# VHH binders against q96p44r230to412: the designs that were tried, part 3

Target 1, 183 residues: q96p44r230to412
Amino acid sequence: GFDILLGLDVNKKVKKRIQLSPKKIKGYEVTSKVDLSELTSNVFPEGLPPSYVFVSTQRFKVKKIWDLWRILTIDGRPQIAVTLNGVDKILLFTTTSVINGSQVVTFANPQVKTLFDEGWHQIRLLVTEQDVTLYIDDQQIENKPLHPVLGILINGQTQIGKYSGKEETVQFDVQKLRIYCDP

## First folded at step 18 (VHH)

Design z2
Fold by ESMFold2, look of step 19:
Formats: C-alpha cells, sequence, structure tokens
Structure z2 (fold): chain B 183 residues (1-183), chain A 123 residues (1-123)
C-alpha cells in the first residue's frame, strides 16, 4: 500500500503528534496552519488504477463540509475526493466520469452518522470500475454504482484535510491515510 | 469580501519585459493556490500559470521559460514576471482564486477574479 500522509511530507509539516506513550506515535494533529498539499505527479506519478482501496482512520469535531482527501485538476477542480459532510452527517465520494467529467456519489445510510461522533473511525472505500463500497469500522455499509470513469490528470495537487471547495485546512486528527492498488 | 487587484500592465516592445502584481484581500492568502489567466480579443480566458499552496508552479507551454509566477505571502501579493514578450502575449491579464461547492451529483464554481490589467506588445 501507499501512504498518502508520507507522500505529502506529513512528518515535516505536522509537528503535533498524538501519542499513546512518549515513545509511540499513533497519529497526527493537523492544525489550521498546516498545508498538506503536494503535486499529484509527485504522489501518484502513474495516476490511479481503475480499482483501488482507500483507507483512513481519523477523528474530528468539525461540523462543516470538508475533504478528507482530494485530487484536483490544474485549475483547482475535484477529480477524486472523499468528503465528510458534517451538516447532513453523510459521506460523499467524487471520481471522474465520461459523463460531464466528474460524478459525486452520496452515502447517506444512517450508520454513516457514526463518523461524526468525535471518536476515531476507520473509513474504507473499495473502488472498482463499476461501483464503490463503503465500510466503516470494518462493517460494509453501502455499495453504489459508478458511471464509467476516466483516468486522472496528475498535473494538479493532491490535498488532505481541506474545507470543501476551499483551501483552508481543517483541524482534525489522523492515524492512517493509505491507498491499496490491488483490491 | 474576496478582492483581487491586478496592476503592472502597459505597452512594451517585442522582446521586452513586464512584471504584473495581484494584490489580494479578504481571505487567508497563504492557504490558497492562485492563478494567472490571459484573455486575448475575441477569445475566452485561458489559464497561463498557477502557483499552488504547496509552492509548486504550473505554466502552459507557450510561456514556459519566459514567464515566472511567484508570491509574497507576507504582502498578500502574487506576481508574474514576463520576459521575452511576443505579440501573441497581448491581452487582458487576470488573477484568480478558485472555489467550488458540491451540489447533487456534481459541483458548482464560485471563482473570484480581478478586474484585469492590459498588456500590449507592439512593434
Amino acid sequence: as target 1 above (183 residues)
Amino acid sequence: EVQLVESGGGVVQPGGSLRLSCAASGFTFSSYSLYWYRQAAGIERELIAAIYSSGHTYYVDSVKGRFTISRDNSENTMYLQMNSLRAEDTGLYYCARKEYKYVPGTYETLDSWGQGTLVTVSS
């Protein structure tokens, strides 16, 4: 698997750690002054395969709409995004589409609301050419179909922890944020 | 209110140089990627350069090696140094801050633009 946090130089950019003990680092406290952004070509030089698994473990108190992870075009538009909508307590997944360039899938099953209880939760998205499946804390929640996708453009930025549609950083805690290319 | 104000345009001979400025206010400047666009007569605005929040830059092929984008976060100002100017570089130059919001099934753009500064490259 590929660690997106390390790909964005998290160890240089985030000084505050969340520790179980002084000698064990469990995660990172991302503050509003941090910018976890990098050229997509430096993080994903071959782009993303048609199928992959996204895995993250985070906690947050933010009640607004924000992107846990996103890949933008050169002019700042979303190609891929995992969005936490704190207003409606739902999860959005954005990917490319042959129809209009992008598509946004909504996961609104009542179990999705558990992500917003301020506790640590694991999100897993299994993405294929035909569908996307959401798992929360190892439980399968929903499966949604996808329209045919396009490959991503790698000449823009990959970002972690941004308010949706904006570039201010969300304050949140993260332990894991990874991509696996062989689901 | 987000405000972007371009300056530094003017008339210059081919091969000459100009430096454009974009003064920004109303948002956390250092958090945002910023963009220069150019609009020639009768043509829609085209992206020519970007400086991302990460510090990385992007240039279209027609300006690579001639134009340099930069920023001064302490002054909330972005710059475009334009060297080896050509007649084809004539146009109205805009700076932009990009924004969008999700709507059912897609997103809508909410970009902010300056008023533009005119660059004329003439013999």
Scores: ipSAE 0.799, ipTM 0.899, lowest interface PAE 0.8, mean pLDDT 91
Fold by OpenDDE, look of step 19:
Structure z2 (fold): chain B 183 residues (1-183), chain A 123 residues (1-123)
Amino acid sequence: as target 1 above (183 residues)
Amino acid sequence: EVQLVESGGGVVQPGGSLRLSCAASGFTFSSYSLYWYRQAAGIERELIAAIYSSGHTYYVDSVKGRFTISRDNSENTMYLQMNSLRAEDTGLYYCARKEYKYVPGTYETLDSWGQGTLVTVSS
């Protein structure tokens, strides 16, 4: 698996820590002053497998559309993204597609709104070659089919906490951001 | 309004050097990755270099070792130092900022471009 927070050196880049207990610092307070970007080749040197699990634990007050996590091409196009739409209170998953290069899956289940209550929540996306399943706080929300995917190109950037389509950093808190390769 | 203005183009002999500049305004310069493109006559525009927000860079193979992309965030300016220029480097050079937005079922690109600066490598 991959610790994305570690791969992006969040520990070094983010100064504000969140203590969840008197002795344990378990989170990062990300501000707009921080740029959490890295070359994908430095985070995912072998790319991503066709099947994996994305796991994040975060809280946020952002009411706009932003990418919690994204992998871009060399020319700044999204290959993979987990997008939080604070306007409609839905979640988008972007990945590659053999049909037209990209595909965007929309999770608009009413339960997705819980992510936007400014509390801590866990997002889990189980991605296979056939489908993607969204879990929120260990509850299965919805399963959506996928078109066959392409391997990602690793010569672009991996970023977290960015406004969608832009490179401004959003304010949010994060405890965990990981990829598991053996679902 | 986002503006990108290229300068520094001109005529140079093979083996010569040239430094291009891209003056940017209308956005938080330091937050954005920036790109250099070029377009030769009869050829599609191609990405030749990028400087990412992470500080890392990308170069197309044909310019590796010869071109250097850099930025000065205090001046809102991106540069392209071009050394050992070749005839095949001739073209119109553009700086660009790349954006996108999600629309139902997909995303649309929202790229910003300068007017371009002409580089001519000729003996």
Scores: ipSAE 0.878, ipTM 0.935, lowest interface PAE 0.5, mean pLDDT 95

Design z3
Fold by OpenDDE, look of step 18:
Structure z3 (fold): chain B 183 residues (1-183), chain A 123 residues (1-123)
Amino acid sequence: as target 1 above (183 residues)
Amino acid sequence: EVQLVESGGGVVQPGGSLRLSCAASGFTFSSYSLYWYRQAAGIERELIAAIYSSGHTYYVDSVKGRFTISRDNSENTMYLQMNSLRAEDTGLYYCARKEYKYVPGTYETWDSWGQGTLVTVSS
């Protein structure tokens, strides 16, 4: 698996920390002044497998559309993204597609709204070659089909906590951001 | 409003050097990755260099070792130092900022471009 927070050196870049104890960091308070970006090749040197599990634990007050995590092409286009739409209170999952290059899956189940209550929540996306399943706080929300995917190109950037389509950083708190390769 | 203004183009002999500038305004300059493109006559616009928000850079193979992309965040300006210029480097050079917007089922792109600056490498 991959610890994305570690890969992006969040512990070095973010000054404000959420602590469980004086010696144990629970999470990070990310401000708009921090840029959490890294070359994808430094985070995922071999790319991503066709099947994986994305896991994040975060809280936020953002009322706009933002990407919690995204992998961009060399010219700044999204290959993979987990997007939180604070306007409609829905979640989007972007990935590659053999049909037209990209596909965006919308999770608009009413239960998705719980992510936007400004509390800590866990997002889990089980991605396979056939479908993607959204879990929130260990509850299965929805399963959506996927078109066949392409491998990602690793010569662009990986970013977390960015406004969608932009590169300004959103303010949010994060405890965990990981990819597991064996779902 | 996002604005990008290229400058520094001109006529130069093969082996010569030019330094292009891209003055940016209307956005938080330091937060954004920026790109240099060029377009030769009769050829599609091509990405030649990028400087990412992370500080990392990208170069297309044909310019590696000759071109250097850099930025000055205090001046909101991106640069392209071009050395050892060749005839095939002739073209209109653009700086760009990339954006996109999600729409149902996919995303649309919204790129910002300058007017370009002409580079002519000729004997």
Scores: ipSAE 0.887, ipTM 0.938, lowest interface PAE 0.5, mean pLDDT 95
Fold by ESMFold2, look of step 19:
Parts: sequence; C-alpha cells; structure tokens
Structure z3 (fold): chain B 183 residues (1-183), chain A 123 residues (1-123)
Amino acid sequence: as target 1 above (183 residues)
Amino acid sequence: EVQLVESGGGVVQPGGSLRLSCAASGFTFSSYSLYWYRQAAGIERELIAAIYSSGHTYYVDSVKGRFTISRDNSENTMYLQMNSLRAEDTGLYYCARKEYKYVPGTYETWDSWGQGTLVTVSS
C-alpha cells in the first residue's frame, strides 16, 4: 500500500507527536501552520486504479467542513476527496465521473455521526468500479453506487487536512492515512 | 473581502519583456496557491501558470521557458516575469485565487479574480 502521510513528508513537516502508548508514539498533531501538500505526480506517479481501499485513523474537534484527503486538478478542483462535514456530521466522497467529470456521494447514516465525537476513529472506504462502501471502526455502515470513473490527472496537488475549497490547514490529529490498491 | 489587483501591463515590441504584479489582500496569502490566466479577444480565459502553496510551479507549454511565476509572501504579491514576448501573448492577464464549496451531489466554484491588466505585443 501507499502511505500518504509519508508521501507528503509528514515526519519532516509535523514536529508535534502524540503519545498513543507507553512504548511507541504513533500519532501526529497537525497544526494550522503545517502544509501537507505535494505534487500528485510525486505521490501517485501512476495515478490510482479504479478499485482501491482508503484507510485513515484520526481525531478532530473541527465543526466545519474539511477535506481529510484530496487530489486536485492543475487549477485547484477536486478529483478525489474524503470530506468530513462537521456542520451536518456526515462524510462525503468525491471521485471522477464520465457523466459530469466528477461525482460526490453522501454518507449520512446516523452511525456516521460517531466520527464527530472527538475520539479516535478509523475510516475505511472500499472503492470499486461500481460502488463505494464506508466502514467506521470495522463496522460496515453504508454502500453507495458510483457512475463509471475516469483516471485522475496527476499534474496538480495532493493535500491532507484542508478546509474544504480553501487552503488553510485544519488542526487535527492523525495516526494513519493509506491507500491499498490490491484489496 | 478578497481583493486581487493586477498591474504592469502595457505595449511592447515582439521579443520584449514585461513584469506583471498581483497585489493581494483579505486572506492568508502564504497559505494559498495562486494562478495567472490570459484572455485573448474572443477566447475563454486560459490558465498559463500556477504557483502552489507548496512552492511548486506549473506552466502551460506555450509559455514554458519564457515566463516565470513567483511570489513575495512578505509583500502579499505574486509576479509574472514575461520574456521573449510574441504577438500571440496579447491579451488581458488576470490573477486568481481558487475556491470551491460542496453542494448536494457536486461542488460549486467560488473563485476570486482581479480586474485584469492588458498586454499588447505589437510592432
């Protein structure tokens, strides 16, 4: 799998660590001064396959709408994004679409609200050519259909932890943020 | 309120140079990627260069090697150094800050633009 945190050079850019157990430190405190951005071609030089698994473990107090992870076009538009909407306490997934260039699916099952309790939670998105399935803390929550996707363009930026549509960094904590291409 | 003000346009001979400036206010300048667009008569605005928040730059093929985008975060100003100008470079030059918002099923664009500065390359 691909470790997105390492791909964006998290160990150099994030100085603050969170003690998760007495024996090792596994968390990063991302402050508003940090910029976790990198050229997509440096992180995903072959792009992404139509089928993959996204996994992240984070906690946050943010009550606004923010992109946990996003891949932008050269002119700053989302091609892929995992979005936490703290206003409605829902999760959005954005990907490409043959129909309109992009598609945004909404996960609004009441169990999604648990992500917003300020505790550590694992998000897993299983993306196939036909659908996307959300798991929270190893529980299957919701499955949503997808229109056929296009391959991503790799000539823009990949970013972690930004307010949606903006470039200010969200203050949050993260342990893991990975892509698996062979589910 | 986000404000972008371009300056530095003018009339130059083919092969000449100009330096455009984009003075910015109303946002945290250093956090944002910024863009130069060009609009020739009868044509939609086209992206010509970007300077990302990470410091990476992007240029379209027609300006690579001739134009240089840069920024001074202490002065909240982006620049475009334009060398070896051609007649085809004639147009209105805009700086932009890109923004979007999610709405049901999609996203909407909420970009900020300057007023434009005219560049004319003419013998």
Scores: ipSAE 0.795, ipTM 0.901, lowest interface PAE 0.9, mean pLDDT 91

## First folded at step 19 (VHH)

Design j3
Fold by ESMFold2, fold request of step 22:
Structure j3 (fold): chain B 183 residues (1-183), chain A 123 residues (1-123)
Amino acid sequence: as target 1 above (183 residues)
Amino acid sequence: EVQLVESGGGVVQPGGSLRLSCAASGFTFSSYSLYWYRQAAGIERELIAAIYSSGHTYYVDSVKGRFTISRDNSENTMYLQMNSLRAEDTGLYYCARKEYKYVPGTYETYDVWGQGTLVTVSS
């Protein structure tokens, strides 16, 4: 699979670590002063398959709407995004669509509110050609249908930790951000 | 309030050069990707160049090698150096800062545009 933290050089860009020992890093403390962006072609040179698994482990205090991960077009539009809406305490998933280019799926099950308790949580999104399934801390929360997807364009940027629709960096802690391509 | 102001347009002969500026205010300039678009008469704006927050640049094929996008974060200003200008480069040039917001099922755009600066390439 793909390690998004490695692909965006997080280990070089983020100075603050969350460590278990001098040789074992648990995660990264991302501040608003860091820009975690990279060309998508450098992170996903062959794009993404139609089915994949997104996995992240994070904690945050942000109460606004922000993108944990996003892949943008050359002109700055979301093709894929995992969005944490701190206002309504819901999760949004954006992906491509044969209909109108994109689609946004809302996960508003009350269990999603757990993500916003300022603790560490694992998000897993199992994306197939037909649907997307949200797991939080290894518990299946919701399954939502998808319109058929298109392949992504890789000529724009991949970013993590940005306010939704904007490019200021969100302060949050992250341990894992990975894509598994053969679920 | 987010604002963008273009300047530097004018009339120039084919083969000439112009340098456009986009002065920005009201946001953390260094955090943002910025874009140059142009609009020929009677058609929609088209992207011609981008300078991403990461520092990477993008150019459409028709301007590669002739145009150079750059930025000075200390002056909150983006530039477009245009060399070897052609008649086809005539149009209004806009700088843009992209923004969007999620709505049920999709997203909507709320891009910020300057007022445009006119470039006329004529003999």
Scores: ipSAE 0.838, ipTM 0.923, lowest interface PAE 0.7, mean pLDDT 92
Fold by ESMFold2, look of step 20:
Structure j3 (fold): chain B 183 residues (1-183), chain A 123 residues (1-123)
Amino acid sequence: as target 1 above (183 residues)
Amino acid sequence: EVQLVESGGGVVQPGGSLRLSCAASGFTFSSYSLYWYRQAAGIERELIAAIYSSGHTYYVDSVKGRFTISRDNSENTMYLQMNSLRAEDTGLYYCARKEYKYVPGTYETYDVWGQGTLVTVSS
């Protein structure tokens, strides 16, 4: 698997650490002054397969809509995004689509609201060619169908922790943010 | 109010040079990627260059090696240095800041554009 945090040079960009045990610091405090952005070609030089697993462990107090992770086109449009909507307390997943170029899937099961309790939570998205399945803290929450996807373009940016549709950085804490390309 | 204002356009002979400016206000300039587009008569607006907040740049093939995008975050200004200009470079040049918002099933765009600055390459 790919460690997206390392791919965006988290160790140089994020100074503040969160101690999770007496022996080891394991988390990063991302402040609004940090820019976790990198060319997608430097992070995913071969793009992404149509099937993959996204895993993240984070906590946040943000009440607005923000992208935990996104891959943009050359001209700044979302191709892939994991979005936390703090207004409605739901999760959105964006990927490519033969229909309209993109598709946005909404996870609005009441259990999704637990992500917004300011505690640490693991998000896992299992993406296949036909659907996407959301797990929160090892519990399967919802499965949603996908329209056929297109391959991503790698000539834009990959970003972590940005307000949705904008480029200001969201303040949040993160332990893990990874992609796995096999089941 | 978010505003972008282009300047520096004019009339120039083939092979000449121009430097365009895009002055920005009403937002945190250094946080944003910025873009140059151009529009020739009868043609849709096309992206020609980008400068990302990270400092990385992008150019379309038709301008690569001739145009240079840059930014000065202390002056909230982006630039486009255009060298070796050709007749086909004639058009309105716009700077843009990208914005979008999720709606059910998709997203909608709310990009901010300047008014444009005219570049004419003519003998």
Scores: ipSAE 0.830, ipTM 0.916, lowest interface PAE 0.7, mean pLDDT 92
Fold by OpenDDE, look of step 19:
Structure j3 (fold): chain B 183 residues (1-183), chain A 123 residues (1-123)
Amino acid sequence: as target 1 above (183 residues)
Amino acid sequence: EVQLVESGGGVVQPGGSLRLSCAASGFTFSSYSLYWYRQAAGIERELIAAIYSSGHTYYVDSVKGRFTISRDNSENTMYLQMNSLRAEDTGLYYCARKEYKYVPGTYETYDVWGQGTLVTVSS
């Protein structure tokens, strides 16, 4: 698996840390002054497997559309993204597609709204070659089919906490951001 | 309004050097990755270099070792130092900032371009 926070050197870049007692769970308070970007080749040197699990634990107050995590092409286009739409309170998953290069899956289940209550929540996306399943706080929310995907190109950037389509950093808190390669 | 303005183009002999500038305004310059493109006559516009927000850079193979992309965040300016210029480097050079917006089922792309600056390499 991959620790994305580690790969992006969040520990070095983010000055404010969050300690949650009594479990002493450490998190990061990401501010707009921090840029959490890295070459994808430095984070995912072999790219991503066709099947994986994305796991994040975060809280945020943002009411706009932002990418919690994204992998961009060399020319700044999203290949893979987990997007939080604070306007409609939905979650988007972007990945590659053999049909037209990209596909965006929308999770608009009413339960997705829970992510936007400004509390800590865990997002888990189980991605396979056939589908993607959204879990929130260990509860299965919805399963959506995927078109066959392409391998990602690793010569662009991987970023977390960015406004969608832009490169300004969103203010948010994060405890975990990981990819597991064995679902 | 986001704006990019290229300058520094001109006529130079093969083997010569030229430095292009891209003056940016209307956005938080230091937060953004920026790109240099060029378009030769009869050829589609091509990405030749990028400087990412992380500080890393990208170069197309044909310019590697000859071109250097850099930025001065205090001046909101991106540069392209071009050395050992060749005739095939002739073209209109553009700087760009990228953007996209999600729409149902996909995303749409939006690029901000300058007017370009002409580079002519000729003996």
Scores: ipSAE 0.918, ipTM 0.955, lowest interface PAE 0.5, mean pLDDT 96
Fold by OpenDDE, last read:
Formats: sequence, structure tokens, C-alpha cells
Structure j3 (fold): chain B 183 residues (1-183), chain A 123 residues (1-123)
Amino acid sequence: as target 1 above (183 residues)
Amino acid sequence: EVQLVESGGGVVQPGGSLRLSCAASGFTFSSYSLYWYRQAAGIERELIAAIYSSGHTYYVDSVKGRFTISRDNSENTMYLQMNSLRAEDTGLYYCARKEYKYVPGTYETYDVWGQGTLVTVSS
């Protein structure tokens, strides 16, 4: 697996920390002044397998559309992304597609709205070659089919906490951001 | 309004040097990755260099060791230092910022381009 926060050196880049105790960090308070970007090859040197689990624990007050996590091409196109739409209170999952290069899956189940209550929540996305399943706080929400995917290129950037289509950083809090590989 | 304006193009002999500039306005310059493209006559526009927000850079193989991309965030300007220029480097050079917007099922691109600056390498 991969610790994305570690891969992006969040502990060094983010100065504001959420303390559990004087010596224990609960998470990071990410501000617009921080850029959480790194070459994908430095975070995922072997790329991503066809099947994996994305896990995040975050809270936010963002009322716009933003990418919690995204992997871009060398010319700034999204290959994979977990997007939070604060306007419609839905979640988008972007991945590659053999059909036209990219596909975006929309999770608009009413339960997705829970993510936008400004509290801590865990997002899990179980991604396989056939489908993607969204879990919120260990509850299965929706399963959506995927078109056959392509392997990602690792010569672009990996970013977290960016407004969709832009590179300004959003204000949000994060405790965990990981990829688990299931052999 | 987001705007990019290229300058510094001209005519040089093979082996010569040029420095291109891209002046940016209308957005938080330091937050963005920026790109240099070029387009030779009859050929599609190609990415030749990028400077990412993380500070890392990218170069296409044909310009590695000869071109250097850099930026001055205090001046909202990106540069391309071109050394050891060759005839095949001739073309219109563009500065770019990339954008996209999610739509049902996919995303649409909204790239910002300058007008370009012409580089001619000829003996």
C-alpha cells in the first residue's frame, strides 16, 4: 500500500496540525497557502494496480467542486481523481477508459450528503477492473460499473486538496489518505 | 481574466541562444503549473517543457540539456532559456495553463494559451 500523505511530505509542508495531545498529531489542517503536489513517480513509483482501495479520512466546509486526490498527466489532465462536489453534495470518481481515455462515475445517492456535514468521515472506494464501490463510514453506499481501464502514466503530478480544474488549494482537514493494494 | 503573453522570439543562427518570456495575469501565478509548447509548420503542437507547482520540471527528449524552464513568481513570469538552437527548433512557441471541468460521464478541457512568439533558426 501507499501512504499518500507521507508520499507528499504533508508533515513537512503543512505547518498547522490538529493535535490529539502535545506529542500526538491527529491530522493536518491544510490551508490555501500550501501546495500538496509531487511527481507521481515519487509517490507511486510502480503506478497503481488495476484493483485497489482508496481510503481517506477528512472534514471540510467547501461549497465548491474540489479534488481530494488526483493523478494528472504530464500536461495536466486528470487520470484518476476523487472529487467532492460541495454544490450538489455528490462524489465523483474519475479513472481511465479505453473508450475515450477517461470516465467519470457519479455517486449521487442521498447518503453521500453525509460527507458534507463538516464532520470527520471516512471515504473508501473499492476499485476493481469491473466496478467501483463507495463506502462511507464503513457503510456501503453504491456500486457502479466501469469501462475497461488503461494503466496510468506516472510522469505527471499527484495532488491533494485542489479545486477541480484549477491548482489553488482548498481549506480542509485530513487524517488519513492511503491506497491499499489487494493482490 | 486569465491571460498569457509570450515574447522573446526572433531569428538566430544554428548554435545560437534565445530566452522566451511568458507574462501571466489574472490568476495566482505561483499556484499553477505552466507549460511551453511549440508548433512547426505543418506539424501538430507539441509539449516541450513544463514547470510544475511542486517545483519539478519536464522536458521532451529533443530539448533536454539545451532548454531550461524557470519562473519568477514575484514577476508572474515564466521563462524558457534556449541554447544550442537547431533548425528543427523553428516554430511558434506557446505558453499554456491547463484547466478542466467535470461534466456527466467525462470532463472538458479549458486551456489558456498565449498568442505565441516565433522562433526561427536559420543559417
Scores: ipSAE 0.930, ipTM 0.960, lowest interface PAE 0.5, mean pLDDT 96
Fold by ESMFold2, last read:
Structure j3 (fold): chain B 183 residues (1-183), chain A 123 residues (1-123)
Amino acid sequence: as target 1 above (183 residues)
Amino acid sequence: EVQLVESGGGVVQPGGSLRLSCAASGFTFSSYSLYWYRQAAGIERELIAAIYSSGHTYYVDSVKGRFTISRDNSENTMYLQMNSLRAEDTGLYYCARKEYKYVPGTYETYDVWGQGTLVTVSS
């Protein structure tokens, strides 16, 4: 699998840690002063398989629209993104599409609003060739269909913690950010 | 107001050099990836180089080894050093900052472009 925090050198770039106990560090406090970006070819050298699981554990106070994770084309367009929309308190998933290059799926179930309570939450997205399923804190929330996808281009950047459509870094805390290819 | 202004274009012989500048204002320059595009007459703009916020660079094959993209974050300016210029390099050169916004089912682009600076490579 792929550890996105490791792939973007978060351990080197983020100095502040969140301690669980005197001897155990739980996560990273990301400030707006860091740039959590890396070439996609360095993080996902073979791209992503058509089926995978995205898992993240985060907390945040941001009230705007931001991308927890995104993979951009050479020219800065989203191929894959997990987006937290703090205005409407919903989650968006972006992936590739044979139709128009991309597709954006909206998860608007009322339980999604829990993500925006400033507490720690786990997001899990189970992506298959036909659909995507959202889990929050181990509860299945919603399943949405997908149009057929294209493989991603790996010659742009992979980023975490950016305002959507923009490149300023969001202040948030993160414990886990991983892709599993063999669930 | 977000603005980009190109300068440094001109007429040069094949094999010559030019340095283009893209002066930026109205946004946090150091946070953004920036792009050079060119447009020959009657053709759509083509991406030729990028400098990402991370410092990584990208070049299309036709300019690789001849062009160098760089930036000075203290002066909010991106540069394109163009060496070994060829007739095929003639065109309008634009810098760009990318932006998009989600709408139902997709996203829409709101990129910022400069006005362009003309490069003419002729004998």
Scores: ipSAE 0.839, ipTM 0.921, lowest interface PAE 0.6, mean pLDDT 91
Fold by OpenDDE, fold request of step 22:
Formats: structure tokens, sequence, C-alpha cells
Structure j3 (fold): chain B 183 residues (1-183), chain A 123 residues (1-123)
């Protein structure tokens, strides 16, 4: 698996810590003044497998649309993204598509709005070659089919905590951001 | 309003040098990745260089070792130093900031482009 926070050097870039104890860090308070970006090749040197699990633990007060995690092309287009829409209180999953290059899956289940209550929540996305399943706090929310995907190119950037379509950083708190390669 | 303005183009002999500038306004310059494109006559616009928010850079193979992309965040300006220019480098050069918006089922692009600056390499 891949620790995305580690790959993006969040511990070095983010100064504000959420302390569990005097010597243990529970998470990071990300401010708008920090840029959490890295070349994808430095984070995912072999790219991503066809099937994987995305896991994040975060809390936020954002009322706009923002990408918790995204992998961009060399020219700044999203290949993969986990997007939180604070306006409609829904979650979007973007991935590649052999049909037209990209596909965006919308999770608008009423249970998704729990992510926007400003509390800590765990997001899990089980991605396979056929579908993507959203879990919130260990509860299965919804399963959506996927069109066949293309492999991602790793010569662009990986970013976390950005407003969608922009590169300003969102203020949010994060404990965990990880990819598991054996779902 | 987000705006990009290129300058520095001109006529130069093969082997010569030019320095292009892209002046940006209307957004937090230091937060954004920026891109240089060029378009030769009869050819589609191509990405030639990028400077990412992470500080990393990209160059298309044909310009590697000859072109250098840089930025001055205090001046909200991006640069393209072009050395050892060749006839095939002739074209209109654009700077760009990329943007997209999610729509049902996909996303749409809303890129910002400058007006371009003409580079002519001719003996």
Amino acid sequence: as target 1 above (183 residues)
Amino acid sequence: EVQLVESGGGVVQPGGSLRLSCAASGFTFSSYSLYWYRQAAGIERELIAAIYSSGHTYYVDSVKGRFTISRDNSENTMYLQMNSLRAEDTGLYYCARKEYKYVPGTYETYDVWGQGTLVTVSS
C-alpha cells in the first residue's frame, strides 16, 4: 500500500499538529497556506493497480467543492479524484475511462451527508475493474458501476486538499490517507 | 478577473536566445501550476513546459536542455528562457493556467490563456 500523507511529506509541510499525547500525533491541521502536492511518480512510482482501496480519515467545515485527493495529468486534468461537494453534500469519484477518457461517479445517497457534519469520518472507496463501492465509517453506502478504465499516467502531480478545478488549498484536518493494493 | 499576458517574442537567428515572460493577475499566483504551450503554423498547440505548484518542472523532449521554465512569485511572473533556438521552435507561444469543473458524469475544462507571443527563428 501507499501512505499518501507520507508520500506528500505532510509531516514536514504542515506545522499544526493534532496531538494525541505529548509525543504522539493524531493528525494534521491543514491550512490554506500549505501546498500538498508532489509528482505522482514520487508517490506512486508504479502507478495504481486496477483494484485498490482508498481510505481517508478527515474532518472539515468546507461548504464548497473540493478534492480530498486527486491525481492529475501532466497538463492538469484529473485522472483520479475523491471529491467532496459541500454544496450538495455528496461525494464524487473520478477515474479514467476507455470510452471518453474520464468518468465521474456520483454518490448522492442521503447517508453521504454525514461526512459534512464537521466530525471525524472514515471514507473507504473499494475500486475494482467493474465498480466502486463507498463506505463511510465502516458502513457500506452504495455501489456504482465503472466503465473500463485506463492506467493512469504518473508524470503529473498528486495533490490533496484542493478546491476542485483550482489549486488553492482547503483548510481541513486529516489523520489518514492511504491506498491499499489488495482489496 | 484571471489574466495572463505573454511578452518577449521576436525574431532571432538559429542558435540565438529569447526570454519569454508571462505576467499573471487576478489569482493567487504562487498556488498554481503554470504551463507554456506553442503553436506552429498548421500544427496543433503543444505543451512544451510546465512548472508545478510542487516546484517540479516538465519539458517536452524537443526542448530539453535548451529551454528553462521558472517563476518569480513576488512579481507574479513566469518565464521561459529559450536557448539554442531552432527553426522548428518558430510559433506562437502561450502561457496557461488550467481549470476544470465537475458536471454530471464528467468534468469540463476552463483553461485561462494569454494572447500569445510570436517567436520566429529564421536565418
Scores: ipSAE 0.929, ipTM 0.960, lowest interface PAE 0.5, mean pLDDT 96

